# VHH binders against Probable histidinol-phosphatase: the designs that were tried, part 8

Target 1, 306 residues: Probable histidinol-phosphatase, of Schizosaccharomyces pombe (o14059)
Amino acid sequence: MPISSHSHSGQFCLHAQGKLEDVIQEAIQQGFQSFSFTEHTPRDRVEDLYPEELHLQPEDLFKTFDEYVNEARRLKQNYGDQINILIGAETEYIRPESVELLKSLNTKYNLDYFVGSVHHVNSIPIDFSPELWQKALQHVGNNPEQLFIDYFEHQYDLMQRLHPLVIGHFDLICLFAPEDAKEVFKNSKSVWELIQRNIKYAVSYGGIFEINTSAFRKGWKTAYPQQRLLELMVEQGAQLTLSDDSHGPHQVGLNYHLAKSYLDKCGITSLCMIEKGPDGNGTVVKNVTVDNVWSKFVGTNGITNT

## First folded at step 1 (VHH)

Design n14 (framework vhh_7nfr_2)
Fold by ESMFold2-Fast, scan of step 1:
Structure n14 (fold): chain B 306 residues (1-306), chain A 122 residues (1-122)
Amino acid sequence: as target 1 above (306 residues)
Amino acid sequence: QVQLQESGGGLVQPGGSLRLSCAASGFTFSSYAMSWVRQAPGEGREWVSSISGSGGRTYYADSVKGRFTIARDNVKNTLYLLMDSLKSDDTAVYYCAKYRSLGYWTSEFDYWGQGTQVTVSS
């Protein structure tokens, strides 16, 4: 029975497609055991709006997030007996002050968990376009080692202050890295010391790392994280979960057959599933076998696993 | 490099049928969701249909639901759009589109074919 700890819909994300209800109906049809709604957290400054959001005000993002939580709770009420639904959010860590906004959202909405993601370095988006990645590089004096250091320091600050349950696409900073920057990433002792620190820290508070299959649709040979990092996580006793990071019903479970091959190649036999505790109290993590997650769909819902 | 080449368009009478094809190369076709998008004269682009990488899931715009069928052949690296009960409103250039493999804007398409013209007229 498959699982996903990270997803988006076009109803609440301008670069995604489809209604939130269409997304959960697709997950049910595919035989998902657990599926989390994790729409992006709002931002409180005009300068933090993405290019697709320039026609909006920050107030509109807070309104959208409120509508998201209301719709997600309605869907959990209507479909929660058919599939385990978690209601969370994917963080936007743009600057250190972002964490206080995230804490205030959790106080207001009592979310099941956060996917702790960093999409900006020094407030500049690093996963939106190659051009913006280059702008982020220019901001640090065209020093790719410093860009990687700043990324993992932001990630560490987020981890220390929020303790997000799921660590989102750990090595996202590498998405638009050109070949010379990739060589720096591979060979920098300083960068790898920060990577090890962050992995050990997350493990220490019970954080789990997502195997995020969106990397495949973005042209990667692996999911996030890349193989060397996944091997390091396993060596350090990290627990892993699975996500499609779907941006519409058509991406639910997308490339999970490639994820299975990747996990098998790396010798990974267990994953974590997230669910609510008894009577809806708290968030619980339990181990599931990889074989169980990829068990057959034929005969239960009419969907074939490819 | 990524290349998408559409074919199968033409002039057809209202109520008629057409089958569009898109030959894809330069990427691992089965790893990407694919879409058909159309643009009518003087209008913006309208999303028509999407299909998952495996072909197991399909989605349609309300305007074409029940009339159009999207399909793919991952062995031949080809995307199809089977169009039935065509209406004058379906007149447009039809583009095969690959979802953006780069960056945060996942609903955007990073590669478009040259398009194939569909004209529904008596």
Scores: ipSAE 0.000, ipTM 0.198, lowest interface PAE 13.0, mean pLDDT 86

Design n15 (framework vhh_7nfr_2)
Fold by ESMFold2-Fast, scan of step 1:
Structure n15 (fold): chain B 306 residues (1-306), chain A 122 residues (1-122)
Amino acid sequence: as target 1 above (306 residues)
Amino acid sequence: QVQLQESGGGLVQPGGSLRLSCAASGFTFSTYAMSWVRQAPGEGREWVSSISGSGSSTYYADSVKGRFTIARDNVKNTLYLLMDSLKSDDTAVYYCATGYEFHYDTPGFDYWGQGTQVTVSS
């Protein structure tokens, strides 16, 4: 029975598709055991709006997030008997002050957990486009080693101050990296030491690393994280979960068979499923086997239109 | 090596119908969401419709809702777009696309076909 710890909908994300209800209905149809709603956290500055959000104000993002939490709770009430639903959020860490905003959101909404993600380095988006990735590189003097260092320092600050349960797409910084920058990522002792530090730190507070299949749809031969990083995580005793990072019903469970091959290749036989504790209090992690996760993953062999 | 090849375009009168096909190869078709994207002369790319890998979920742009139907055949590795009540505004090159999530302004797909021309004219 599949699981996903990270998802989005077009109802609450401008670069995604479909209603939140359509996303959970698709997960139910595919036989998911557990599915988490984790829409993006709002931002409090105009400078931090994505290109598709330039017609909005920060206040609109807070309103959208409030509407998200209300809809997610309605859907959990209506569908919670059919599928285990968690209500969380994916962080936006743009600057150190972002963490106080994230803490205030958790105080207001009492979310089940955060997917701790870094999508910006020095306040510049690094997963939106190759052009913005180059702008982030220019900001650090065209030094790719420094860009990687800054990324993992931001990730570490987020980990230390928020203790997000799930660590989102650990090596996202590599998405738009050209080949010469990837070579620096591979060979830098400084970068490798920061990677080791961050993995060890997350393990120390019970953080779980997501195997995020969105990398496959973006042309990667692996999920996030890449193989050498996944091997390091296993070596350090890290717990792993599975995420489709779906941006609409059409992406629910997308490329999970590729993820199975990747986990098998790396000798991974256990994953973590997230659920509410007894009496609905607290968030609890339990181990599930890889074989169990895939035991009811089936596709349809027909056309949907009748 | 992902390959996408569209067919079925042509000249049709307003109110007419066309059926577009996209033949897919080089990947496990049933695990990939598929989309149709169009580009009219002098305009940017516009997302038209998407279908999940299983075929259980379909999505449509407001401009085509109720007139177009997206479908797939996972045995034949083929994506379809059934276009009814065609309007002059539907004139565009239609592309089959997969892989990447689409953006508000511009669909951001990793893999694209060569396109098939649809012209709606009296």
Scores: ipSAE 0.000, ipTM 0.180, lowest interface PAE 13.1, mean pLDDT 86

Design n16 (framework vhh_7nfr_2)
Fold by ESMFold2-Fast, scan of step 1:
Structure n16 (fold): chain B 306 residues (1-306), chain A 121 residues (1-121)
Amino acid sequence: as target 1 above (306 residues)
Amino acid sequence: QVQLQESGGGLVQPGGSLRLSCAASGFTFSSYSMSWVRQAPGEGREWVSSISGDSGYTYYADSVKGRFTIARDNVKNTLYLLMDSLKSDDTAVYYCAREWSPDYYTGLDYWGQGTQVTVSS
């Protein structure tokens, strides 16, 4: 029975596809036991709008998020007896002030949890395009070590101030990194120390790291995080969860057979499933076996995806 | 190496139709989702439409739903955008783009040179 702790729909994300209801129906059809709705948190400045959002104002993003939470709650009421549904959000950490906005959203909506993601370094998007990744690099004087340092410092600030339950795609900063920057990432002692610090810190408050399969569809041979980082997480006693980071019904469970191979290669036999506590109170984490997660898993074409 | 080349743009009257084509080479075309993205004069890039590698899934920006149709021919390695009921607001340079991931727009790794569409009387 598969799980996903991170997903999006075209109804509430302009670069995703399909209705939220179509996404959950696809998860049910594939035999998912748990599926989390985690749409992007709104942004409060016009300069933080993506190009596809230039026809909008920040107030429209808050309205969209409100509509997301309402629709998610309706779907949980209608489908919650067939599949474990969590209602959360994926963070946008654009600047230190972003954390106060995230806290206010949790106060207003009482979300089940956050996927703590960093998509910007020094307010510049790093997973939008190679061109913007290069702009982020130029902002730090064309020093890739400094770009990685700033990324993990932003991640650490988010971790310390919000304690997100799920740490989103830990090494996303490497997505558009050219080969010379990847060598710096691999060999920098300063970067490695920040990585170790952040992993230890998240473990200390009960944070869990997602194995995010979107990396496969982006041409990676591993999920996020890359193997070296996953091995470090295991050594540090980190708990792991599984996410498709789906951006539409067609991506639900996408490449989970590759994730299974990756987990097996790394000797990982246990994952975390997120659910509501007894009587619907609080959010709790439950251990599940990798064998259970892939039990009778049916891929997008109706064949076993193992 | 990867190459994308658009064609089919031009001047058209409001209410008219155009068919854009994008010839792809240097990669296994059927293995990638493809997108159309436009940029109007003085504006940022706007995602228009995406299609999965097998044509099983198609998605459209709200501004073009019901008027534009995305299609592909995996035998000819060609992506199409069929534009109907064109409006002055559709005036833009239209780019063909390959998605390194199925996440359209944010996941684009290769772009064509663009083809100009002008909707004017």
Scores: ipSAE 0.000, ipTM 0.277, lowest interface PAE 11.5, mean pLDDT 88

Design n2 (framework vhh_7nfr_2)
Fold by ESMFold2-Fast, scan of step 1:
Structure n2 (fold): chain B 306 residues (1-306), chain A 123 residues (1-123)
Amino acid sequence: as target 1 above (306 residues)
Amino acid sequence: QVQLQESGGGLVQPGGSLRLSCAASGFTFSDYAMSWVRQAPGEGREWVSSISSSGGYTYYADSVKGRFTIARDNVKNTLYLLMDSLKSDDTAVYYCARGTYDFESGYRTFDYWGQGTQVTVSS
């Protein structure tokens, strides 16, 4: 019975497809035991709008998020007896002040958890396009080591101030990194000290790291995080969860057979599943075996483990 | 109703050992990960250790790794913390908590807490 701790729909994300209800119906059809709605958090400045959002105002993002929470709660009421549904959000950490906005959203909506993601370095998007990644690099004087340092410092600030339950796609900064920047990532003592600090810190407050399969559909041979980072996380005692980071019903459970191979190769036998407490209060984490997660699973690729 | 009751604290000399217990009731203990969290005098709370629902996986803060052992008995609904080679810096109130996460989290992933048991390490 598969799980996903991170997902999006075209109803509430301009670069995704399909309705939120279509996404949950697909998860049910595939036999998912648990599925989390985690649409993007709104932003309060015009300069923080993505290129696809330039026709909108910040107020529109807040309205969209409100509509998301209302629809998610309707779907949880209607489908919650068939599948464990969590209602959260994926963070947008654009600047240090972003954390206060995130805290206010949790106060207003009482979300089950955050996927703590960093999609910007020095307020410049780093996962939207190679051109914007290059702009972020130019902002730090064309120094890729400094770009990586700033990314992991932003991640650390988010971790310290919000304690997000799930750490989103840890090494997203590498998605559009050219070969010379990847070499810096591999060999920088300064960068790896920050990586170790951040992993250790998240483990210390009980943060769990997602194995995010969207990396496969973007051409990676691994999920996020890449193998060396996953090995470091295991060495440091990190707990792991599984996420498809689906952007529509057609991506629910996508490439989970590749994730199984990746986990097996790395010797990982246990994952975390997220649930509500028995009184409906609080968010709790349970360990599940990898074998249980893939038991009776028939994904979009038609692969079944027994 | 969920109840967590700690015991086993006390005064010990540096290098000594203590065994803390937490008796759980009012929920299916074997369905939940459990944790120990401590608060030293004049300091904030800090996570110490967590154990998975089955007991198959254990996690430790760097400050206690190799010295403390977390364990559980799902038949007796009891969580344990075995503390060896105690240091003065281990002096704190130790709390049993349901879940795997620090109290400082805005999500309340520790949804129930015991009343705490005092551990004092001094000569």
Scores: ipSAE 0.000, ipTM 0.119, lowest interface PAE 19.3, mean pLDDT 86

Design n3 (framework vhh_7nfr_2)
Fold by ESMFold2-Fast, scan of step 1:
Structure n3 (fold): chain B 306 residues (1-306), chain A 122 residues (1-122)
Amino acid sequence: as target 1 above (306 residues)
Amino acid sequence: QVQLQESGGGLVQPGGSLRLSCAASGFTFSSYDMSWVRQAPGEGREWVSSISGSGGSTYYADSVKGRFTIARDNVKNTLYLLMDSLKSDDTAVYYCAKSPYYEDWSHAFDIWGQGTQVTVSS
């Protein structure tokens, strides 16, 4: 019975596809026991709008997010008896001031949790294109070590001020890193000290790290995080969850067979499932076995077709 | 300057085959997942297939599994869609798309070529 702690729909995300209801129906069809809606948080500045959103105002992003929460709650009422549905959001940490916006969203909506993600370094997107990754590198004087340091410092600031339950795709900064930058990442003691600090900090407040399978569809041989990082997380006593980071019904559970192989290779036998407390209040984390997650999993799409 | 140019569409009878090509330029082709997206008359966009940057992973919509094969040539910067056992429901304009599923600040859904028309009719 699989789980996913991170997902998007085309109804509320411009580069995703399908209705939120289609996404949850697909999860039910595949036999998911738990599925989280985690659409992107809105932004409060015009300079943070997508180029295709130049006709919009920040107020439009807040309206979209409000419509997301309302639809998610309707779907939880209608399907919650068939599948555990959590209603959260994936963070946008563009600058330090972003955290106050995130706190205000949680005050207004009382979200089940955040997926704490960093998609920007020094306000420059690092997961959109290799060209933008190079611009982020140029911003720090063409020093890859400094780019990695800044990424993990941003992640640490987010962790310290928000305590997101789920740490999103920990090593996303490596997605468009060229081979010479990957070598720096591999060998930098300064970077690995920050990585260890961040892992220990998240563990200290009860944060859990997602095994995010979107890396497979982007050409990686592992999920996020890469094997060396996953091994370090295990050594540090980190708790892990599973996420498809689906961007439409067609990506629900995508590459979970590859995730199973990856978890088995790394000796991972336990994952965390997120749910509401017994009284329907608060968000709690339960340990489930890897065998339980794959039990009765019928699969479809990329899982059955490889 | 990202440029995508599709070709290979045409009129075929049900059960026929077509090979679509997409010539890519203006970006590091091997660093990006590539996708085929189609749009039938009066319908919305439908994702068809994706291939990882390395070519090591392929993904298909349920409607085309077992009938279509996606492939890429990173030396020629060309994406392919091999279409077998074509059905009338496959009639659509087919677009080549650069990484339409990447997260945050992605304009991927609007980075399509001009399209190539596939018509399956008797």
Scores: ipSAE 0.000, ipTM 0.248, lowest interface PAE 12.2, mean pLDDT 86

Design n4 (framework vhh_7nfr_2)
Fold by ESMFold2-Fast, scan of step 1:
Structure n4 (fold): chain B 306 residues (1-306), chain A 122 residues (1-122)
Amino acid sequence: as target 1 above (306 residues)
Amino acid sequence: QVQLQESGGGLVQPGGSLRLSCAASGFTFSSYWMSWVRQAPGEGREWVSSISSSGSTIYYADSVKGRFTIARDNVKNTLYLLMDSLKSDDTAVYYCARELYGDYEPTYFDYWGQGTQVTVSS
């Protein structure tokens, strides 16, 4: 029975497709055991709107998030007996002050958990386009080592202050990195020490790292994180979960056959599934076997494991 | 260096057929969703069809559903659009596009071909 700890819909994300209900119906049809709704958190400044959001105001993002939580709760009431549904959010950490907004959202909505993601370095988006990645690089004096240092420092600040249960696509900063920057990432002792620090810290508070399959559809030969980092996580005793980071019903379970091959290659035999506690209180993490996760998986997009 | 090169366009009579091809190079073609997008004279871009990285998931715009077929060959790194029962309204420049975020009616394309002209007239 497959699982996903990270997903989006076109109803609440402008670069995604389909209704939230279509997404959960697809997960049920594919035999998912657990599926989490984790739409993006709103932002409170005009300067933090993504290019596709320039026709909106920050207040529109808060309205959209409120509508998301209401719809997610309706769907959990209607479908929760067929599939384990969790209601969370994927963080937007744009600046240190972002954490207070994230805490206020959790106070207001009592979310099951956060996917702790960093999509910006020094408030500049690094996963939207190669052009914006270059702008982020220019901001740090065209020093790729400093860009990586700033990314992992932002991630560490988020981890320390929010303790997100799931660490989102750990090495997203590498998505648009050119070859010379990738060599710096690979060879910098300073960057590697920050990576080790962040992994150890998340492990210390019970954070789990997602194996995020969206990297495959973006042209990667692995999921997030890349193999070297996944091997380090295993060495540090990190717990792992599985996420499709789907952006519509057509992406539910997308490339999970590639994820299975990647996990097998890396010797990973267990993953974590997230669910509510026995009385519906609190969020609980349970270990599941990789073999169980891929048992009898048949998707409408043609993914078949029997 | 990512390159997308379309071919197969031309002039056809109403009710005729054409096969468009897009040769992809400079990236791992089998890892990306691919789309066909068209632009008629004086109109905006209209998404036509998308196909998943494996070829197992396919979506069509309502205007072409039942008449067009999208396909891919991951060994040859080639995307196809088979167009049957062509109408004058299908006249447009047809672009091959790579989806960064694979999507039904995708909102983001990071690379485009140069386009191939399809003209449907008597």
Scores: ipSAE 0.000, ipTM 0.199, lowest interface PAE 14.1, mean pLDDT 87

Design n5 (framework vhh_7nfr_2)
Fold by ESMFold2-Fast, scan of step 1:
Structure n5 (fold): chain B 306 residues (1-306), chain A 122 residues (1-122)
Amino acid sequence: as target 1 above (306 residues)
Amino acid sequence: QVQLQESGGGLVQPGGSLRLSCAASGFTFDDYAMSWVRQAPGEGREWVSSISWNSGSIYYADSVKGRFTIARDNVKNTLYLLMDSLKSDDTAVYYCAKEGYSDLFSYGMDVWGQGTQVTVSS
């Protein structure tokens, strides 16, 4: 009975496919027990628009987000008896001031939770393209250790000020890192001290770390986070959840068979499922076994994920 | 140099069949999920079907489910779309697409082919 704590649709995300309703119908068809809508939060500055959004104004992003919340609530009313639906958002932390915008969105919409993600370092996108990753590196004097330090400091600021329930794709900064930068990441005592600090801090407020399977479709041999980080999280008593980070119905549950192998290899037997509290009030985290998450899981063509 | 080249389109009568092929080069084909996307005249892009790297996960748009079959040959680096019971509404340019490294890179698909025209008309 699978779960996903992080997803997107082409209806509300320019780099995704399909309607939000198509995404939830696919999750139901695959036998998901819980599925979260977590579209991207809007941005309030023209300079923070992605290249795909240059034809838009910030006001358009806020309108899109409003339409997202309305559609998500309609779908929860229509399908909520067939599957547990959570309505959240994935954060955009571009600069320290971004957190006040995120708090205001929660005040306005009363979201179930945030996936706390960092997609920018010093306001420069680090997961859009290798070219922009190099621009972010140049901004810190071509010092990859400093780029990693800044990334985890941004993550820490977000954690301290927002307390996001789910920590999104913890090591995203490594996606476009060249081999020499990956070697710096592996060997930097300073970077790993920040990593340990951030993991301990999230654990302290009840934050849970997503096992994000989108890394597999991006050519990784593991989900986010990479094995050394996952082992550290387990050692520090971190709670884990599962996410497909789907960008359309065709990605719902994608590579979950690889995730099962990865969790088994790391000796992980328990995950967290996110639900609404009793009477539909508040957001509750519930432990489920890995065996339960993969029990009776059937893909769209009747393929069993073992 | 990453390249995708579609072929197999053409004119067919309603109820007919076509087989589209996409030849991929310049990357490790069996490491990536592949998709078919179509665009009808005056319409936006519509996702049609996707297949995982090992063919273990296959997905179809409701409009084509039961009529189209997606397949891949990882030895030949080729993606296929077998289209049966074609309808006039299936008239579109069909594009082969490779998943990107990033969710933002290439709008979810980091390489697109030139497309192949499918016309369903009497």
Scores: ipSAE 0.013, ipTM 0.351, lowest interface PAE 7.5, mean pLDDT 88

Design n6 (framework vhh_7nfr_2)
Fold by ESMFold2-Fast, scan of step 1:
Structure n6 (fold): chain B 306 residues (1-306), chain A 121 residues (1-121)
Amino acid sequence: as target 1 above (306 residues)
Amino acid sequence: QVQLQESGGGLVQPGGSLRLSCAASGFTFSSYAMSWVRQAPGEGREWVSSISGSGGYTYYADSVKGRFTIARDNVKNTLYLLMDSLKSDDTAVYYCATLDWYEGTSPFDYWGQGTQVTVSS
């Protein structure tokens, strides 16, 4: 019975596809036991809009998020007896002031949890295009070690101030890194000290790291995080969850057969599932076995993913 | 093997119209968002328009909104850009691209050879 702790729909995310209801119906069809809605948080500056959002104002993002929470709650009422539905959001940490916006969203909506993601370094997107990744690199004086340091410092600031339950795609900064920058990532003592710090810090407040399968559809041989980082997380006693980071019904459970192989290769036998407390209050993390997650799992189009 | 082949460019006068096509093969076309990106001589790449895999959602750069229309035919595996009220500033090589627009570009970032659009008197 699979799980996903991170997902998007085309109804509320301009770079995703399909209605939120279609996404949850697909999860039910595939035998998911738990599925979280985690649409992107709005941004309060025009400068922080993605290219596909240039026709919008920040106010439109807040309206879209409000509509998202309302639709998600309707779907939880209608389908919550068939599948465990969590209602959260994926963070946008663009600048230190972003955290105050995130806190205000939680105050207003009382979200189940955040997927704590960093998609920008020094306010420049690092997962949108190779060209923007190079712009982010130029901003730090063409020093890839400094770019990695800044990324993990932003992640640490987000962790310290928000305590997001799920740490989103930990090593996203590596998505567009050229080979010379990847060598710096592998060999920098300073970068690896920050990585260790961030893992230990998240573990200290009960944070869990997602195994995010979107890396496979982007041509990676592993999920996020890459194998060396996953091995470090296991060594540090980190708790793990599973996420498809689906951007539409067609991506629900996508590449979960590759995730199973990856988890098996790394000796991982336990994952975390997120639930609401017994009275419907508070968010609770429950251990599940990898075998339980893959039991009765039919993949997309009725094909077994294991 | 992913292949993208653009066509339909040419020389037109200001105020004219063109219809660009992109023939796609080697992947499940309907599962991918498609984009048009242009590059004018001596300038960087500029995103023009995108369409979701289903065709249900379309997006436009401010410079072309109201003048250009993006469309797709998932049966024919073809992407279109209908260009009306062309301006000299629209002069560029137009590329059909399939991007991982979910979180930026990836090994699925495939570009065609491009088709030249020249708007001049």
Scores: ipSAE 0.000, ipTM 0.171, lowest interface PAE 14.3, mean pLDDT 86

Design n7 (framework vhh_7nfr_2)
Fold by ESMFold2-Fast, scan of step 1:
Structure n7 (fold): chain B 306 residues (1-306), chain A 120 residues (1-120)
Amino acid sequence: as target 1 above (306 residues)
Amino acid sequence: QVQLQESGGGLVQPGGSLRLSCAASGFTFSNYAMSWVRQAPGEGREWVSSISGSGDSTYYADSVKGRFTIARDNVKNTLYLLMDSLKSDDTAVYYCAKTEYFGDSWHDYWGQGTQVTVSS
């Protein structure tokens, strides 16, 4: 019975496909035990719109998010007896002031949890394109070590002030890093001290780290996080969850067979599943075995997954 | 692998109309959002319009709303941009773009472009 703690739909995300209902129907068809809706949080400044959103105003993002929560709640009522549905959001941490917006969204909507993600360094997107990654690098004086330091400092600020339950794609900053920057990442004592700090901090408040399979479809040989980081997380006693970070029905459970191989290689035998507490109150974390997650996964019982 | 080929550009007078086409191959066309982006002489790339994989959702830049219509034919694997009431400011190379998700190099899959010149 597979699980996913992070997903998107084309109904509420311009770079995704399909209706939210199509996404949950696909998860049910594949035998998912638990599936979380985690659409992107809105932003309150024009300068924080992504390139494909330049035709929008910030108030349009808030309207879209409101429509998302309403539709997600309708789907939970209609399908919640067939599959465990959580209603959350994936954070946008663009600047320190972003956290107050995130807190206000939780106050208004009483979300089940946040996937705590950082997609910007010094307000510049780092996972949109290689060109924008280079712009972020130029902003810090063409110093890759400083770019990594700033990324993990932003992540730490988000962790300290929001305590997101799920830590999203921990090493996303490496997605567009060229080989010389990857060498700096590998060898920087300063960067690895921040990484260790952030892992220990999240563990201390009960944060769980996402094994995010979207890295495979982006050409990586591992999920997020890369193997060295996953090994460090395990050594630090971190709890792990599984996410497809799907951007449409066609990506539900995508590359989960590769995730299974990766978890097996790293000796990981347990994952966390997120549920509503007794009587539907509160959000709780439950341990599940890796074997149980895959035992009912009809979509990947063969050689390939889609 | 992924190939995008634009056509339909040309010289047109202000107030005129053009229909751009983009022939797509090498991927399951109906599974991906598609966009039109333009680049005017000496300017950066400007997003023009997007359409969902199903065609149910369309979005437009404020500069083109009410004048341009994006459409797709998932049987023919073709993306269209119907341009009415063309203005001199619409002069640009128009690119067809495949959009999959954030951080994916495939979001930057562009065709070779088709030149649109609006001049009297």
Scores: ipSAE 0.000, ipTM 0.184, lowest interface PAE 13.2, mean pLDDT 86

